# VH-VL binders against p0dw94: the designs that were tried, part 8

Target 1, 243 residues: p0dw94
Amino acid sequence: PAGTPAGAGASAGIGSDTGSNASEDSDMFPTIVFGDTVIERKEYVAALKAQHGAARLYFRQTYGVDPAEDGWDKAHDGEVPCRWLASRAIDELRRRHAAYLIGVDLGQVADDSYASIVARMEAVNSGNAELKSDGGIVYGRTGFDIDSYLSYELSALKNAYTGDESNPGMSLSDDEVRRYYDEHDWTKDGVDGKTPLDEVRGNVKAQMRSERYDELVSQRAEAIDVTDLPWDALYRFTAGRLG

## First folded at step 19 (VH-VL)

Design aa6
Fold by ESMFold2, fold request of step 21:
Structure aa6 (fold): chain C 243 residues (1-243), chain A 119 residues (1-119), chain B 108 residues (1-108)
Amino acid sequence: as target 1 above (243 residues)
Amino acid sequence: QVQLVQSGAEVKKPGASVKVSCKASGYTFTSSYYMHWVRQAPGQGLEWMGLINPSGDWTYYAQKFQGRVTMTRDTSTSTVYMELSSLRSEDTAVYYCARGRLFSYFDYWGQGTLVTVSS
Amino acid sequence: EIVLTQSPDFQSVTPKEKVTITCQASQSIRSYLLWYQQKPDQSPKLLIKKASKSFSGVPSRFSGSGSGTDFTLTINSLEAEDAATYYCHQSFSLPPYTFGGGTKVEIK
């Protein structure tokens, strides 16, 4: 459902960073471009923070070390914690930007840039503050941070896509629905065997549409080519942020 | 080595149907690659016809072919099929299968299958 | 559906001379433009991806440029084996897909 923060979830969410990253790191943060969209330092740093706990858990479980204590630059069987973390942060950003780019293609949002998302969040927050001050009714969240706004907007983009049968993959034939139903378990309490298709048809269709949308996002994320990024510069920036 | 090998040339009369096969080898057939079909009439350009996803659970056809084209796949033989019905003389073309992920280039093409529609 | 308009339809060019082919998209495709080469009786072959990035094994005389809606393929110093038809294609959008109309290049 709507309102769940994106990210790893074991520690503070990616949008909980209250301060702007200082400009003192600006000359070291390399230019990162996904297709034609510049990746902002703030969104990269937020992705690092979101993946920080996952990196500590992975290295603890796999190698018996904690990068926060033993260092983020030390290799363990060819894996370097700060590089592992940087790669996960980039992959998280690829998936998010991919979802936004589908929205751009369909005219649902103007662009996928972090600056554009922040501007939309700020406009919503300002509008809600004005409406409440004038005694009006405010629906939904009255104040977003960037993490909660990303969750909200990404859900809205997915719902808009899957709710329109004219979108690629959203028109489901009877044969497609039957095959999906046959390949999956549709158990219901008090009924032996599968629940009949006619009783779960809506649920089957919704699950199919959700999975097809997620596959389209995955396909677009994979098409964001990151092989030519300035990885050495990005690794140095990441190591400097972690100590 | 990825290869896409198509069935041989066909001669059909107007109103008939044709089914062209494209047998894949050298990669995991059920991976994340889509199969596209592209045709080319004699002396003409390339025309995208549609696609089928890796699992075969959905297809998408260009509007021009909607209602006349059917794409299927058979995982047991690693083969994709394109069937075009109600053939007309303007359907005379070389039909290509082409592999690619969405939002990316076609990295492998079949050799083409000439379909000639004449009375 | 994004329409790709390619120009010219045909060129007859003296060996070692420069060939320029243009492709115009009906809406912005950013830099997601591809160029294919097709020789007679052969399947198409990728030359350029992301508007300007040469594919592996493509001779350096082939180059691409442009972004947004206007794109160019250039062959500097045409060789005999470059006699072919060239097509643009885009990879930005969801289906359906289109190709440019093609440009046939012959040696004069």
Scores: ipSAE 0.677, ipTM 0.859, lowest interface PAE 1.3, mean pLDDT 87
Fold by ESMFold2, fold request of step 21:
Structure aa6 (fold): chain C 243 residues (1-243), chain A 119 residues (1-119), chain B 108 residues (1-108)
Amino acid sequence: as target 1 above (243 residues)
Amino acid sequence: QVQLVQSGAEVKKPGASVKVSCKASGYTFTSSYYMHWVRQAPGQGLEWMGLINPSGDWTYYAQKFQGRVTMTRDTSTSTVYMELSSLRSEDTAVYYCARGRLFSYFDYWGQGTLVTVSS
Amino acid sequence: EIVLTQSPDFQSVTPKEKVTITCQASQSIRSYLLWYQQKPDQSPKLLIKKASKSFSGVPSRFSGSGSGTDFTLTINSLEAEDAATYYCHQSFSLPPYTFGGGTKVEIK
């Protein structure tokens, strides 16, 4: 959808004021860096919220338990839900920062820092508010929150990449397109049989480009080494926020 | 133990083509590792030629080799091929395959294949 | 495409003395610089990743430093087995990839 992140609902047990001391939690958040970029407490907490449902689904499907009911600290065959969630949140941040680093390489953004993204969001919000006050016409969002701005900007980065055939992986040969089409199912609702390539060529190419971009982002994310993060401190911080 | 074993040395005449193989073992061939080709002319430095992704469904070549190089994969034999056409004496070099993820280092290299182009 | 300019092209160095090799990138690559060692008739071997992180099994006399555009490989006390050609390489950008021109190090 148009700049609205899926699954943005609040997760149970995250950021509860009941029994939490925000000042002590702030002191507990360790210094996290991805290569040269500091990870802000706020972006980590947002990633926890975004991945909370995935953690509950994983433990339910794998072990038959819901951590929100069974507890986030209990091990299940060596997997501890709060640690799984923390690792998942870090992996999601790796993917986001990786997408921004590709943008940095292509001159689309200055850096991948959360502070830089917030500053751009605030500049856009201020500019749109002023344009509206002067009787100008503003299309699209006039007031982003950080989640909607991230979704907007990440989509813009991906579209800019995939829309330029000179970018690595975006020039598709006819043979590559035919192979991909042959390996996948191309049906439309209510239409029997496989839709001919000539009628779906644009969709096939778009899907190929999207998958190749996602693979490039995944490759870049893997290059962000997280082995030496202060994992014990991060796990403690995460457990404290889950209640 | 990861191992990359290349085909043996070749002697070619100008205008011919050469196809060098690189057989991989000790890891899941269709994993996230790309195969790169790097050559080295006698007494000269390393020159990156291009890459092929894990599934073999896309390639990217250095501009210098565009139109002359073709890289392919055969998943059933865990082998990557590099074919260089319209050979010139300047193509005399040792050709290496090298494994690596993008944005990362090359962690394993083949032993190299000497291709000599002479009349 | 990021150009890597390596210096010097050649060094002849007395054993146990310090070797310094410089690599300059045409634009910032942050800390994404690699150093490879290549001995005669062998494949290159990784020494340093992320500008300063030693790869597994690399002797401690090898160290790397730098960030942005200026990087250095140092061999603190040259050993006979260190006679080789050294290449810098960057892992920051999208393809195409390039190497520095190389620095041949010999024992005097």
Scores: ipSAE 0.646, ipTM 0.846, lowest interface PAE 1.5, mean pLDDT 87
Fold by ESMFold2, last read:
Structure aa6 (fold): chain C 243 residues (1-243), chain A 119 residues (1-119), chain B 108 residues (1-108)
Amino acid sequence: as target 1 above (243 residues)
Amino acid sequence: QVQLVQSGAEVKKPGASVKVSCKASGYTFTSSYYMHWVRQAPGQGLEWMGLINPSGDWTYYAQKFQGRVTMTRDTSTSTVYMELSSLRSEDTAVYYCARGRLFSYFDYWGQGTLVTVSS
Amino acid sequence: EIVLTQSPDFQSVTPKEKVTITCQASQSIRSYLLWYQQKPDQSPKLLIKKASKSFSGVPSRFSGSGSGTDFTLTINSLEAEDAATYYCHQSFSLPPYTFGGGTKVEIK
């Protein structure tokens, strides 16, 4: 048995501190809009789950506490775990929606909405199930869940961008490639010193394109203004799900 | 207190080059802000010329200026440069540097540099 | 490249009256439109972002509206200090960038 101090703090959930049913208040997902796109409850909840481990690691490393044990509502030097987690989930969604918006600009996808992504995933899964029944023998899941589909589609958007030299940043001159090569260490097993540019030119260019794409996504994510979101309502919703 | 201070006015002959400087202060020069260049001919509107990223290793120029414009950064002096070559009379304009993230607004502008091209 | 077309090119307006400036984009920029004000011999100043959000310190007489391709800047009671040229700009697309052609507003 662990040492639990008698009379230590309130361990009550948020539902007992109001004149209304606090679980209904905390379950009510506020309207969240990124530019013109409404953020759905399901995609926010998925982002919370994706950041859950990172939140536990951060608070353990920084304050020596685990929110899963000590509670998600307790402040530590001005930081509240459920608010930290909510902010990180919003940041994750900003970056994902930003990547989709670049795709929208280039005509690669219709919009950045979660509903459109889910619809495409379901269409792919239906097609895969039909192919399996025609000639497959694999048991279990035959297609994507939403997390794996998002990873797949985001990679496809990035590959489509970086594979087209007409896209901003993707046409690389010999001088640019040489400068980038000179600024970095390029090593390979069995090669003394720096691997010659002629042997790694393709790798250098791919890395340059990937970094430029990631910078474009980060720039667009920063342009999604989240200052005026209903943060108090979002924090309450988040706390209610972590209980 | 972000500030962008540009070099002084210049008079050039057709066919020459001009190099305008923009010295930045009041923020981390290599942070996430791009530097853009925008010009304005007398009595005319604003014309975007191009950009350089925070580290200075990536530039993008409007097609009209491809082959004539070069943008560079010197991080040791927190200065961005714009060089325009093969000048002609229609390049007479006020040249502005402007700070902004990509996909966003320009939040700080230099005071402008008048470049006059005349024979 | 997205083309922005402003109208009118010029307005001369009696003080305290309403000014309306339009900006039309060649393709949808959703709500990613900006409005700048430029007074003579000054650098441009941001007024409106995201089509309708006033930037910090902008007088309440300035408002923006629109989405998609059609946008409007309104000055609902013109003051003498509002004599300036107004430009629209979009922040939706990848480079290259363009500005609207400008609308010069003068006080009668």
Scores: ipSAE 0.639, ipTM 0.837, lowest interface PAE 1.5, mean pLDDT 87
Fold by ESMFold2, last read:
Structure aa6 (fold): chain C 243 residues (1-243), chain A 119 residues (1-119), chain B 108 residues (1-108)
Amino acid sequence: as target 1 above (243 residues)
Amino acid sequence: QVQLVQSGAEVKKPGASVKVSCKASGYTFTSSYYMHWVRQAPGQGLEWMGLINPSGDWTYYAQKFQGRVTMTRDTSTSTVYMELSSLRSEDTAVYYCARGRLFSYFDYWGQGTLVTVSS
Amino acid sequence: EIVLTQSPDFQSVTPKEKVTITCQASQSIRSYLLWYQQKPDQSPKLLIKKASKSFSGVPSRFSGSGSGTDFTLTINSLEAEDAATYYCHQSFSLPPYTFGGGTKVEIK
């Protein structure tokens, strides 16, 4: 049995400030560990926020209900919205930490901890603020929030991996490339019919490398065993955050 | 019930090639499981040779075997193959296929195929 | 490539006594260490995953410990059927993979 409970998941966000009630519910966040890395409450809440809309869409389409109106803790044919969302948030975090762990293996980052990611984001933001003030033109304050920084850094890790042919899966033979090209449709603007391989070889290789990297991340995420997480406590925390 | 059944023992001369098969059953062959090959020379330890991904669209080989080993999948027969060329006497070993996801343990092993390189 | 160094290479042990096998990784693999048992003329089978988690059906006399680079497999009371070779293996890294050199355990 997979570590994902029934009610396939998507993550959500906490959108509105409800004051002390949200703080009280948040104090019940259980200890979550992925292998050797403690998952921080903030990164879980961010994952919930990111997938909140997906959960509402799924339950509307499948059952004709909106969990925000009908309740996040009520079953619909065996599926419970807060459990569905919690599972999806955990799966998103598994993929994120998996990508960072590949980076750890390659010496690109020290660890996959949320604290180290936040520290790097804050260093970059401080440097950007200094550059703007030194330029003499101030339009306002800009910088990464954690979500935009995660997207930026995860893209950088992927680019570093796929751009180095010595990394597993990134050395592509001409035969592999031609086979992939033959199995896919390669149309481009202004060219009738299938674009010749010689004109799209770079794009074919980039797509192959991207897919292989995503497969490696998925494999590593699967290796993060979530079966024994305190799921009941996590479900309660999640339901309390959603309202 | 998951089973990995390998082809029978082979006797080869130096310079020849051998192709060992590993027929899988009891699970969805094209699921997310990789197939690994591990060999063991007489009286020696386990040596990882390489892997092939679930779809068969990429492989990765240990440096020692690069250029001499080829791994393939045939989804129509649920079979993985390992071919080792330019055989030497030190290639005499039992060759195992082993199923596992990456970053995880090998949960099922074939029975092993003895390849003897002699004469 | 992560190198796994096992010791000792060989032990001959009186039944019901304790066996200790060590495995050292050339760099941190956190807790991603596996132990396999291989009896003569058989394929290997998993005993311990995640350094210390027993696999299903493994007798309680087998235990694992360690993290980072230093790991130990312990058989607290050796039984006759435990005569085998034991291998460590790691699941942290990208390929290529390696095994420890093995520890052969025999019953006196």
Scores: ipSAE 0.667, ipTM 0.853, lowest interface PAE 1.4, mean pLDDT 86

